VHH binders against c4kar8. Designs and how they scored, part 235

Target 1, 263 residues: c4kar8
Amino acid sequence: MAELSTPSPASPAPLDGGRGDELEKFTLRGARQILQLLQDLITHRGLITAHTGGGHSFMTAVLKVDEERGRVVLDPSPDPQANRRALAAPRLTCVTQLDGIRIQFPLVGLGEGQDKGRPALFAPLPAEMLRLQRREFYRLQVPLAHELSCLLKAEDLARKPVEVSARVIDIGAGGVAVVVPTGAAEFVIGGTLPACRLALPDGEPIELDLEVRNLNRQTQRNGTEQLRVGLRFAALPRAADTRIQRYIFKTERALNAKARGGL
Short names: E, the ipSAE of ESMFold2; O, the ipSAE of OpenDDE; V2, 0.75 times the mean of E and O plus 0.25 times the DockQ between their complexes.

## First folded at step 14 (VHH)

Design nb11 (framework vhh_7n9e_1; at its last look DockQ between E and O 0.34; V2 from the best seeds 0.00; counts 0 for: pae E 2.2 > 2, unsure alone 62.5 < 65)
Fold by ESMFold2, look of step 14:
Structure nb11 (fold): chain B 263 residues (1-263), chain A 126 residues (1-126)
Amino acid sequence: as target 1 above (263 residues)
Amino acid sequence: DVQLVESGGGLVQAGGSLRLSCAASGFTFSSYAMYWGRQAPGKGREWVSGITSSGGSTAYASSVKGRFTISRDNAKNTLYLQMNNLKPEDTALYYCAREWPSSSYDEYLPEYFQHWGQGTQVTVSS
């Protein structure tokens, strides 16, 4: 009898960059519209978070679009490790926001090369881009002058309780994103952080429970690393929800008033 | 690059126990939170459990809480899942992961590529 090999177990399917009928209506597939959107990102110097997998990402930007060759040119990271991860990744998931609309698109076949004598990353143009223009996807980018912070109750690397004051970088209806120095505390997706305190400009800090939904080691454009922690509001009292919505509304109004007054 | 190899699966009767292992290489294991996930026939991926890089904190899906215990040995670069009081609905391909998949519907969780092991089959008979 010949040796029989058993089949290898099937690998789990990778997560897609938007599945199901619900995302189809947000999907941009027209070549001209994709080129225009990429050009808008270039014009506005839009910062892009490029996810390479393994809980890693780096900040980048679209430097140019080569329509004739059908490719996009990206700014490499100053961190060589981030570039190596990007080149090794089977797919780069790019996330950004333009005019308050979340933009997401995949790049496959990433390679390295030169652009005007400088190192650059290249990929074929994406065949699709997501423009998630519904209010539930909105996240207010918190102005630095507001100094919003969230006191997190976690554990350090020695398993001792610590309180970490984390800067709030964005806030929406369902949660916040914060940044902490790497190593300040440990987090795990699915973990709950009870009795945290969100400090808004008005009134007492809000006591709330947070659930860790995202952990991302981000390499900033200057090459420094930080930990971005995405946090969902787990049990949000109505009064706390009202204060958060009012903060978002007031901040949007103030930003709009400056734009009108600055004309 | 990143390699995750699961073992310890098999056929077990309801009420029984299994201990899964995940051998990790190609990265600094002690610097990453680690996860177990599973995929049953005809179903999507399900988050099962997670553990911080030091092992100080754990999290579990409600369906397994109290029955499963995640642990790690950073000196051996190995992640474990002790599964007790197994039920037929626990039948699935179990895999370990260094990152947890996200949905593009979640406004606070961007999608990114997964690093998954190839999985080990757990089958629980009645």
Scores: ipSAE 0.455, ipTM 0.800, lowest interface PAE 2.2, mean pLDDT 81
Fold by OpenDDE, look of step 14:
Order: C-alpha cells, then structure tokens, then sequence
Structure nb11 (fold): chain B 263 residues (1-263), chain A 126 residues (1-126)
C-alpha cells in the first residue's frame, strides 16, 4: 500500500512578486551610485517633477547634495500651496529623465528651510533610485526649439467643443504628453479625443485619435499652473507611426551629437 | 481631508441592477474628474468608468460599456454608477476615486492614486 504523498499545496506565488523583481533590476541602492546620479542631475540641470499625491505635482530641481548632512536640497515651488502639499505628503515621488532614461526616487521627511539665504526644501538622501532602461518607457523629451504641438479637440466646462493647442513635452512610440492651461478644456482618463492634429517639424500635421491616459496638475517654476495630459495614440496610421519614429530617432541622434560636443 | 464614501452595493442576481453612490467631501468636487474602479477577488484594480468635472464627457471600460452609466451631481457632491444587466464577472469591491493611475505614465507612482473610498461590495450570483 504505497502511501501516495499528497503534493504539498504550492505556496501561492506572491501577488506582487513579478513586478517587484523587475523593478529590483533597475533599482540603485548603493550610496555612491545614488550620490553620483544625484550629482549628474545637478550637473545636467535636470528638471524634476515632484509628485505630492492626489494628482498634484510641481517642478523642482536638485540644487545640492549635502553629503555631510546626508541630505538633498531641492528648489521649492513658487506656489506656496504646492510647497504645503509637498511638506504634508508622507513621501514625494520625484520623476525625471537623464539621457533618455527615466529616473524615479522617493523622498521622505521633507522639510523647509534656507540654503545660503534662499528658501529651499530639504530631505534625507533617497535610499533607492529607480533607473528604468526599458525601451517601453522611453519618452523623448521634446526640445523646446522644436515647438511640437498637438491640437486637441475637447470640450470646455460648458460642454462646448473647443480646440486647444497643447505643447508636446515628450513623445514616444505609444503616445505623447502635452501641457494645457488649466481650465482650457475638460479631460477624463479613458476618454477619447477624436481627430486631433500632431504637428511635427518634418511636414503636415498628423491627424489622429488620442486616448487620455493620465492627468496631472502641475505648478511650473514660474508659478503658472498647467495640466499635464498623457495621451495614447488610439489609432495611428502606419505612415504616421513611421514619421513619429523617424522624428524620435533623428532628434535623439541630434541631441546625442550635441551632448558629445559635435554640434 | 479628502473623503470618499461608497454605498449601494449588495447581492444581486445575474441580469439585475444596482446603483452605487459615492459621497465626496474635503475638496471641490466640481473641479475634478471622478472615477469608478473595482477589484475582484484575487485580481488587481480595474478601471471601470470616468466622468469629467462638469459631467459632459464619460468613459467606460469595454467590459461594462452599454451596461453601466456614470453620472454626477455636483450640487450634492455625489458620484453615481448605474449598473444594469449585471453579470457574475462584475462581482467586485467597487470604489470611487478622484485620481486614477495610468500604466503608461504612473505605473510606478503609487502616491498618485491616494484618494479612493473603502469601497462597496457588489456580488452577482449566477
């Protein structure tokens, strides 16, 4: 009578295990690496979007790394309300890009003070920094000189059709992020914006449908509030896709050449 | 503090209807788009529907399109979800939210999605 050993129930695979493991590959935890990356952000004057939660963010920059005190110094928002939100938040999520790589890091224990007589925000050095190298996350930061725009067809607060010219701030294979003045139009995540027009430098605007994927209220460094809208290409013709890819490639190459001192 | 309180859930037979409500407080309700999401047992959070601040535009997940209707009463600071022709697959904890993260931009920004209620349970029996 061979006792059929009942197979021990397979421990439920930890639900979050797969995403966590993928993120770990891109997470920097070394103190030296973190310091170096922060210094690189300073050197490149990288603009950082600091997320305070609740769909709110403000633009900041790392001003200084104080290794002696183990803290990072950030540029405060010109909007006192944004600073209040930041200080009230249990954690800031800072997002930026360096060399086409998305960088994300948390800051905990934010305080306000002065650095050399100027208002500043202070936080302990981040314990980790995420450096996402995945192509899927690649978004080309659009150079200001290119002045890419997207004409959005939306509705205003009165439910009237409006056309809003939005500046494109980043572009990828799957979509664009744009900025619009607050109150210019209403958006809802999951909503479709039909027959929009994306203007590229190389020719006629591309007509396309866009899906709203992200909404974020952002205070700029100049104190102006704007709405950042993440948009997915809902139906992109093949010819348009080719043009977009060509633009991204060409622009990236040019930026890299410039960074190397070649232009 | 932002508060969202969902109600109207319950047990219903397949083909039945429910109307969910979400009472909002602690913010200017009329200035924000609002959303419904759900979480089925053992599954992640799923976006269900969204509505603009004015209520002029709405969006729906493909799974609920034609069956669910999102609406809002800004004077009452209340969000609604009319659910018709309910299916067992609609069984979930339903919650309202002021923000919704996107996989494309906010997948790793858990702090973006901080304002949701405790949810109301909807159970659809076969």
Amino acid sequence: as target 1 above (263 residues)
Amino acid sequence: DVQLVESGGGLVQAGGSLRLSCAASGFTFSSYAMYWGRQAPGKGREWVSGITSSGGSTAYASSVKGRFTISRDNAKNTLYLQMNNLKPEDTALYYCAREWPSSSYDEYLPEYFQHWGQGTQVTVSS
Scores: ipSAE 0.725, ipTM 0.920, lowest interface PAE 0.5, mean pLDDT 87
ESMFold2 (binder alone), look of step 14: mean pLDDT 79; pTM 0.798

Design nb12 (framework vhh_7n9e_1; at its last look DockQ between E and O 0.44; V2 from the best seeds 0.00; counts 0 for: pae E 2.7 > 2, unsure alone 64.9 < 65)
Fold by ESMFold2, look of step 14:
Structure nb12 (fold): chain B 263 residues (1-263), chain A 126 residues (1-126)
Amino acid sequence: as target 1 above (263 residues)
Amino acid sequence: DVQLVESGGGLVQAGGSLRLSCAASGFTFSDYAMYWGRQAPGKGREWVSGITSSGGSTAYASSVKGRFTISRDNAKNTLYLQMNNLKPEDTALYYCAREWPSSTYDEYLAEYFQHWGQGTQVTVSS
């Protein structure tokens, strides 16, 4: 029984077996394009989620790009354990958003050191970056001031029903991502949460079934840990879909107007 | 180090049953949701089932729902998969895992899978 081969660590694969070819048109491999995109992330102070595997990630940012040495410099976590996980990982999968467009890129060969006397993480420039310019991958980053929430019907550690009011951090056509304090409830990827309530500003909360698609313990920039839960909408009534799309459209227009007026 | 050791695979005729075990060590087993996955020859990795850290909730791929049952014994640090009414299409290397990467087009994320076992082969003959 123990003679069967185990899988070995490898570069990340596309999430669906046939979708790798479809993503090629969104893949940037030119060195100048990659450098410019990284510089844009620095300029816009893009907050980056760096996934270290094992259901863990931490929040970071690109501090600088060293063109001459061909590397990027990342902000380390104040949580030493998050940094140790990052340094032990064969690669980091970095996810962020720029101007409403989802950006993903791998970093391999991460090392630690100092930059101008401050601790920093270093990696070679990524060989590729995904710039997912497609509406189905778009996730609106919910402004904190909106205080959007989703009431989740889940179970606690004692297998007892609990209702958890989770803050919505992003929302798209197919789902939401929420944050929950660690330990507030238990989740499993693939699990269904029936009769949850999504609170939008334009009426009564929407009752809907959610499926857990992503589950990640995320270390914030201040070092605290929260549970990030990615949730897919199950069968969505037309009226609910319309309200969600309207919220996204209105909020996106408002954010674009502020960006123009703030210049 | 995290170790996951699967056992209980083998050759079985269609309609038969097998019970897989996954012995876990190197981490606090009861703190983690656990998963079974499988990989058939020439196919990608497939999520099969998941269970919360307490065992209070379970989830199944549609292809196995009603036939497979995931369970865990936190006192023994062991994860189980009871497989009933096996079909030739269930033939695969089965492995347990402490994590499962996200793979929806709404949250597309290229992650790699680090903490899984060696696997145990299940072969279902016609």
Scores: ipSAE 0.408, ipTM 0.785, lowest interface PAE 2.7, mean pLDDT 82
Fold by OpenDDE, look of step 14:
Structure nb12 (fold): chain B 263 residues (1-263), chain A 126 residues (1-126)
Amino acid sequence: as target 1 above (263 residues)
Amino acid sequence: DVQLVESGGGLVQAGGSLRLSCAASGFTFSDYAMYWGRQAPGKGREWVSGITSSGGSTAYASSVKGRFTISRDNAKNTLYLQMNNLKPEDTALYYCAREWPSSTYDEYLAEYFQHWGQGTQVTVSS
């Protein structure tokens, strides 16, 4: 009776050694830690964006953790097509945020069924959960009242230099995300925008070089298209870094105070 | 459906040249920046180059800067990568993409950005 050695599930190929090491620091693999984090998501009713691949996603939530069966129960999409895509996907990538910390985890082996007479999605417990705690990854959502802006020096479709005033939507130690009207300028990931100007409330704009890190086209509820541009600070003077950090800290404190009913 | 089909790969000696092509369909090619990436055996995906929708601006990884040239023909819905002075370290599966994950975090989500081709193999012999 030859013991069929069940092939050990191929460990996902380590991402490039150095970057993989950075992610490992933030990756939870302990069963108890994973269970606790999932329970925290339930407790806080955390909305999860589930990515099914091909640019498709749907909103879900963890409804229950079934420890006995080793599975997680998810809220299905109201869109049957989204559910079909989810079930057909070899892997579901779940993204959420808890207490300002970005959480990401994969689900494999998604199935459909019923939980207490309600339609539900089921998956085995994730083998790992990424919890990004690095200050570098922290992004402060800029309050609308602050109206932070960044003057971007870019090129238009005609390859002419243009200056675009972009609204800053989030800011961190490493960079900013901005929104620009579609067609206002052209961007490419890896491109450098030299001598841009970041306007903070506390003084003169900060001149800095920016590197384009991500591009995302977004359709607003009103049907208007905008481009979200993620920008890294390519060369940030120490004085500028201090100002940015001070702004983030001050703003965060104010937001927290307001949330506690103090303002 | 978005389709990207790479071609032009092959075996070349060190110091040689290749020109890769990527035929795009299923979307308005001229509205998107496009990218080349590569994956060497046993390594992760590596960003190689990017070009704006109009072709007005380009970006390159430091490892290929001065040797590789990205270009596009929007009328033909085709992306190109001219590779000169090839090195053994350039040996990889090369693929074109409409989107690129820009951070380690985004790389973890890379499966979400499944708008890349199957790739074309480039092998550079010493």
Scores: ipSAE 0.748, ipTM 0.909, lowest interface PAE 0.5, mean pLDDT 86
ESMFold2 (binder alone), look of step 14: mean pLDDT 80; pTM 0.804

Design nb2 (framework vhh_7n9e_1; at its last look DockQ between E and O 0.36; V2 from the best seeds 0.00; counts 0 for: pae E 2.4 > 2, unsure alone 61.6 < 65)
Fold by ESMFold2, look of step 14:
Structure nb2 (fold): chain B 263 residues (1-263), chain A 126 residues (1-126)
Amino acid sequence: as target 1 above (263 residues)
Amino acid sequence: DVQLVESGGGLVQAGGSLRLSCAASGFTFSSYAMYWGRQAPGKGREWVSGITSSGGSTAYASSVKGRFTISRDNAKNTLYLQMNNLKPEDTALYYCAREWPSSDYDEYLAEYFQHWGQGTQVTVSS
């Protein structure tokens, strides 16, 4: 029967790829630097979004670095489909943050196995890690206790208007990321969602237009699948921008104070 | 085995019309938003249009809004782009895609999320 194959069309470079030299100054390739950064992710208990391709990802963490064997050990998903996608992917692209700095690294050669009798995913140490220390890439991870939400005005699969209260996962100067249950509404990159309402803790919700920039089917730690939607603020008024920046600043200070003071 | 096959390109004079098709196979077409992109000579790849999985909502780049119409036939697993009032600046290799990573939302993952065909050439003469 047919060979296992995927056609390789003669297409140009990746659609969203920038010039390599724009990112090179943020790229770490030293083995000691990479080991230390991975250890920092373990120490700070960093949650990692692992992208498997086709707009799919799952939440994971680096459990340990096996220096003797030159491997990283990852937490597998409880969803077997997410694990199968990860094992089939030519690269697993991991994205996380440390102290507001975006960290990105590829893992290739992912395999499954056991770590101290528990299922685990293994890969060789990454050959490079991207540490994007630019302020415009900063995203505050929203504490669950804040219950930050965004009311989205979208359409369902039957093309009917729906309002979806979506939990805000992160927020930055230019937008938010939210999660919605798969199938709750339809989205398309480039589409606009008019008259949405961002609820901050300190006042009336902000009415704003949002533009869909990213769509990602994400398997949560409990194995359920949700849609992560990246949304850009369109034409954000200065007063609304000020409220968002104030929220980010106050929340950062509160989180840093708890880390220092032990609360 | 995702396969996307574009067709319908060609040479047209400015002001003319052209209809592009994209035949999809190897996945559940009706479950995915679909996109058209283009790459002009000497330029980077540009997002042109997108459509939701049901076809209920569409989005267009400002450069083509009002002139291009994206549509889909989920029963035929086919995506379309009707291109009217064509201009020389529309000259490009046109691709359909199942996904479109966005650099505007600080994403540097484009090379891992792309599934598209070989494209179909559209050339608009002045």
Scores: ipSAE 0.405, ipTM 0.790, lowest interface PAE 2.4, mean pLDDT 82
Fold by OpenDDE, look of step 14:
Structure nb2 (fold): chain B 263 residues (1-263), chain A 126 residues (1-126)
Amino acid sequence: as target 1 above (263 residues)
Amino acid sequence: DVQLVESGGGLVQAGGSLRLSCAASGFTFSSYAMYWGRQAPGKGREWVSGITSSGGSTAYASSVKGRFTISRDNAKNTLYLQMNNLKPEDTALYYCAREWPSSDYDEYLAEYFQHWGQGTQVTVSS
């Protein structure tokens, strides 16, 4: 009578391991890869949103990579308050996009100084850079020439209905990011904005419901403060989805053609 | 420094009610939307509710909609969460936050959102 040793129940894989593992696939840790990616950002003059915490960010750029000193040089904000927040922050979270791929990286140990007689921010080279290649995260940076806008129906500080014309800065299959003047309307994450109108170049505006997914107060390079609002398409008609996808595809193709010197 | 202090948690029977409070200091409370989140044992952080700076608009997770009510008193720098018809599934550490990460990048950007309290424990018995 051979005692069938009941296989010991496999310890449930730690739930935290799966999402972390997915991000690891997209995380660059190699020094050469990091340097190359930073150099690519310089070459393409990639604008970076540097998050300082507390819902605040400012626009910056990598100006230089100093390999000898193992540091990155960033363009400071024209807003002294933003720079103070940056310097006080234990970590900057930098977010940008290159070739439609979202790039995120932390900077720790930020300092201020001068580079060639100009004010600059300095930080040690990032230990890692996240390069998100997932289609789900793909957002097309809207060319300035297209001037996409979204009419948002919201409430002001007095709880009165207002319509705010917001510039669309990026668009994907799942939603848009827009910028609005600070104080133009009130938003709350998880809130719904009904009957908004997204204007695309190819025809009449698309009426749709939007859900607020993120909020960020941002200082622009010109010193103007604006609110970046990430919006999810809450109810997108199939016809609208098709139009959005067509726009993204067409625009991406045009941008790629231009980048290749074809336009 | 931004400080958020939650209170009002406790043990309650299913079907019962609790009112949570969050005292805010170190920032202009009336200028920020505020949020409630919760973390159940062995689960990640979950968004529960949000309210605009003026209190004019509110949002709720589907799991708590119709049972929970978020409110604020800007004069007192206090955020509230009225919880009615509590269920065992509502058992969690509840915390208030000044910012909330976007769902798509919550893990990576979690450190960006440092302005939450220590939380108050809510336990709902069956």
Scores: ipSAE 0.742, ipTM 0.913, lowest interface PAE 0.5, mean pLDDT 86
ESMFold2 (binder alone), look of step 14: mean pLDDT 79; pTM 0.787

Design nb3 (framework vhh_7n9e_1; at its last look DockQ between E and O 0.45; V2 from the best seeds 0.00; counts 0 for: pae E 4.4 > 2)
Fold by ESMFold2, look of step 14:
Structure nb3 (fold): chain B 263 residues (1-263), chain A 126 residues (1-126)
Amino acid sequence: as target 1 above (263 residues)
Amino acid sequence: DVQLVESGGGLVQAGGSLRLSCAASGFTFSSYAMYWGRQAPGKGREWVSGITSSGGSTAYASSVKGRFTISRDNAKNTLYLQMNNLKPEDTALYYCARETPSSYYDEYLAEYFQHWGQGTQVTVSS
């Protein structure tokens, strides 16, 4: 499970590949929502990486929100060169996490000044903030006893169609994570797997399309290599969403009754 | 030492076609999924297309689907991007990239691809 992180200066910028429609549901544009989210960052003392372009960034924090003037106040870098790059940049791309949820927002019109006698950076409130709400897409850790599986329709290394029964390790409203033996099939980030079948404990398997979102190659303690595949529901039938939510709710209830203190 | 060298860019009229190549060396090319990305002036790098190590499955950004075709020749250690019906918004520096052993695709994370080529310029005029 990759932690949301700030880009390293040596790493390439993220690819966004025309995914704007999926982002809209995570985009806040209301002034009240933006102010509340910025205040939450202040309250939780969130560390922010501010990207200035050209592979440069610096660490900052929101010190306060000046609603009267419509501005945010940022902590300047102790490195004067980072501050100069920030002031010269046409915009900052700010990236952070709040309780495991990735937050991203642009700041334009950055200026310098003082806040209570200390150097500070100022910018107008952002017109939008991205809040990638992973908690709204809660992922239930599937009990091993349930033996949930998802039949994936993929291709092997010889480019032949294969069906792979993959164990589901977590499930949420937006997708699943599964494990398969390494080499059982090939996957590519962004690829779609049509007509896969998700087997829930009751009822008929659900046919659904999946999109590959992440791949993690692992070696287990017995030396076996496995591939952990993060999959998003791409074309979720309406009834399927209801069945998935019912499974999650019933399973959470059962686990709470048994006092699942191992999390 | 991973090395990726792009070529095939140039100036083309809207509606035209170009074919990009990426010559790979310093690793076992046939063992890795490969990707194309692009960067327009003043913008961040965006994902364009991906292909599995065997070439059996492909993926495309919605902005290029139906117009671009990714392919590979594992015997020649070469990745290709056929670009048809080009539009001015396709103007960019195009890069190829290799997947990492622990790839993570999230359109907001910078760390999911570690190796990029030098790029080849594509300019589409109206």
Scores: ipSAE 0.225, ipTM 0.693, lowest interface PAE 4.4, mean pLDDT 79
Fold by OpenDDE, look of step 14:
Formats: C-alpha cells, sequence, structure tokens
Structure nb3 (fold): chain B 263 residues (1-263), chain A 126 residues (1-126)
C-alpha cells in the first residue's frame, strides 16, 4: 500500500512577482551606493517630488547627507500645509531624475528641525533607492535647436476633433513628453490618442498611437499657462522604434561631445 | 473644500452588476477630468477609469475594459461607474478622484490624484 504522498500545496506565487522581480534589479540597497546617489542628487541640485500620500506632493531637494547621524536633510516646502502633510505621512515617496534616469526612494520617520539656523526636514537614510536604468525609462531632453514636434489628434471641450501641434520636450524609447497650450484639447489619463505624428529631424513623421500617462499644468513666468503631457507609445512599429533609438543615440552623443568642449 | 463622496458599493455575486456614484462638491465639477481608482486588499491603488471634463473621452484599465463604463452628469455634479460582469478580482475599495494640476498614472507610484473620497467597498463573491 504505497502511501501516495499528497503533493504539498504549491505556495501561492507572490501575486506581484513579475513586477517585483523587475524592480529588484534596479533597487540599490548598499549603503555606499545609496550615499553616493544622494550625494549626486545634491551635486546636481536635483529637484525632488515628494509624495505624502492621497495624491499630495511638494517639491523639495536633498540639502545634506549626515552620515554621522544617518539622516538626510531636505528642503521644506514653502507651503506650511504641505510640510504638515509630510510630517503626518507614514511614508514619503521621493521621485526625481538624474541624467534621464528615474530615481525613487522612500523616506520614513520624517521630522522637522533646523539646519544651520534654517528650517529643514530630516529623515533617516533610505534603506533602498530605485534607479530605473531600463532603456524605456531613459528620457532625453530634446535640444531646443531640434524643434521636435508631435501632432496630437484629440478632442476639444466641445468634443470636436482637433489637431494640436505640440513641442516635444523629452523623448525615450517608451514615449514623449510634450507641451501644449492650455485649452487646446482635452486629455484624460489613460486615454488613447490615435494616429498621431511624431516629427523627427531625419525624415518623414512617424505615425503612432499615444497613451496619456500624465498631465501637468504649469504657469510660466510670463503668466502663460501650459500643459505638459506625458505620452506613452501605445503601438510603435519596429522601424519607428529604430529611428527613435537612433535619434536618441545620435543626439546624446552630440550633447556629450559638446559638453566636453567639442564641436 | 473639495469633497468627493462615493456610494453604490456592496456585496455582489460573480457575473453581477453594480453602479457606483461619486457626488462632488466644493469645486466646478464640469471643469475637471474625473477618475475612478480602486485598492484591493494587500495591493496598491490601481487606476480604473477616467473621463474628460466634457465627458467626450473616456479611458479604461485593460482589466475592466468592456465591462465597466464611466460617465458623468455635470448638471448633478456626479460621476458614475457602471460595473458589469463583475469578478472576484474586482473586489476593492473604489475611489473617485479629481484631476490635479499635476496628475499622473505610474505603475511604480500609487499616487496620481490629489483629491480622493473615502471610497465605497465592492465585494464580489465567487
Amino acid sequence: as target 1 above (263 residues)
Amino acid sequence: DVQLVESGGGLVQAGGSLRLSCAASGFTFSSYAMYWGRQAPGKGREWVSGITSSGGSTAYASSVKGRFTISRDNAKNTLYLQMNNLKPEDTALYYCARETPSSYYDEYLAEYFQHWGQGTQVTVSS
């Protein structure tokens, strides 16, 4: 009578397993690496969006890393309400970009105090920092001289089809960010803009579908309101992908050469 | 103050339907895009659907596309989510949200809207 060993129930595969595993590849946990990255943020005066939860955020910067005390010093918001929310939040999610690479890190245990007689926020050093080095996350800042544009097909407030020529401000393998006049069209996050046209310097415009990923309304110094729209390539032909990658590579090389005192 | 009050949640069997409502006050409702999100137990917030201020354009997460319908009545300052063919995986606290000056959906950040209601619980039994 061979006792049929009932197979031990397979531990439920961690639900978020695939995304979690991908993120782990880009997660820094080494103390030295974390410190270096924070120092780099300081050196580059990188602006950080600090998310306090509930969709609230404020702009900050890392002012100092105190290694002795194991803490990071942040610039407080000029908005007292934002600071109160930050201090009340169980977790602060900081998001920034350095050299076109997205950086994300959590801060917990936020406190307020003084640094050299100035108001500051303090938090223990993050235990981990996400540095997204994936190609699809890299964004090239488009030089003004290139004048990249994207013709967006959208609807206006009257639900009429409109075409809006938008300036491309950054581009990556996964999408573009564009600027449009406020009121030129209506956008909804998650919405699809079909049959748009991306103009690159090297030839005919690329026809593609775009998905709205983010919307940022900004008031310029001159009082003009602009809408920054983050767009993902919803469907990109292989040939188009190659052209975009070539453009990014060529432009990056040129910018680097210029930065080194070259042509 | 911006107020969003969700209602219409409840217990429903798989394959059933619910209609959620979100009553908005404290702002010009017709001037803002509105969204639905949800948070399942032990999971982060998930974007579900969005609708432009005029109601002319809508968007849906792939997981709910073809089953859910977002709509709005600007005269009543109310956002709706018709949910059909509900699945156990749809079990979540559902939130309505208003667009912010900086609104975004990011798979790594669960925060994409500033103003959320308290939510309405939807439970789908198998």
Scores: ipSAE 0.756, ipTM 0.904, lowest interface PAE 0.6, mean pLDDT 86
ESMFold2 (binder alone), look of step 14: mean pLDDT 80; pTM 0.807

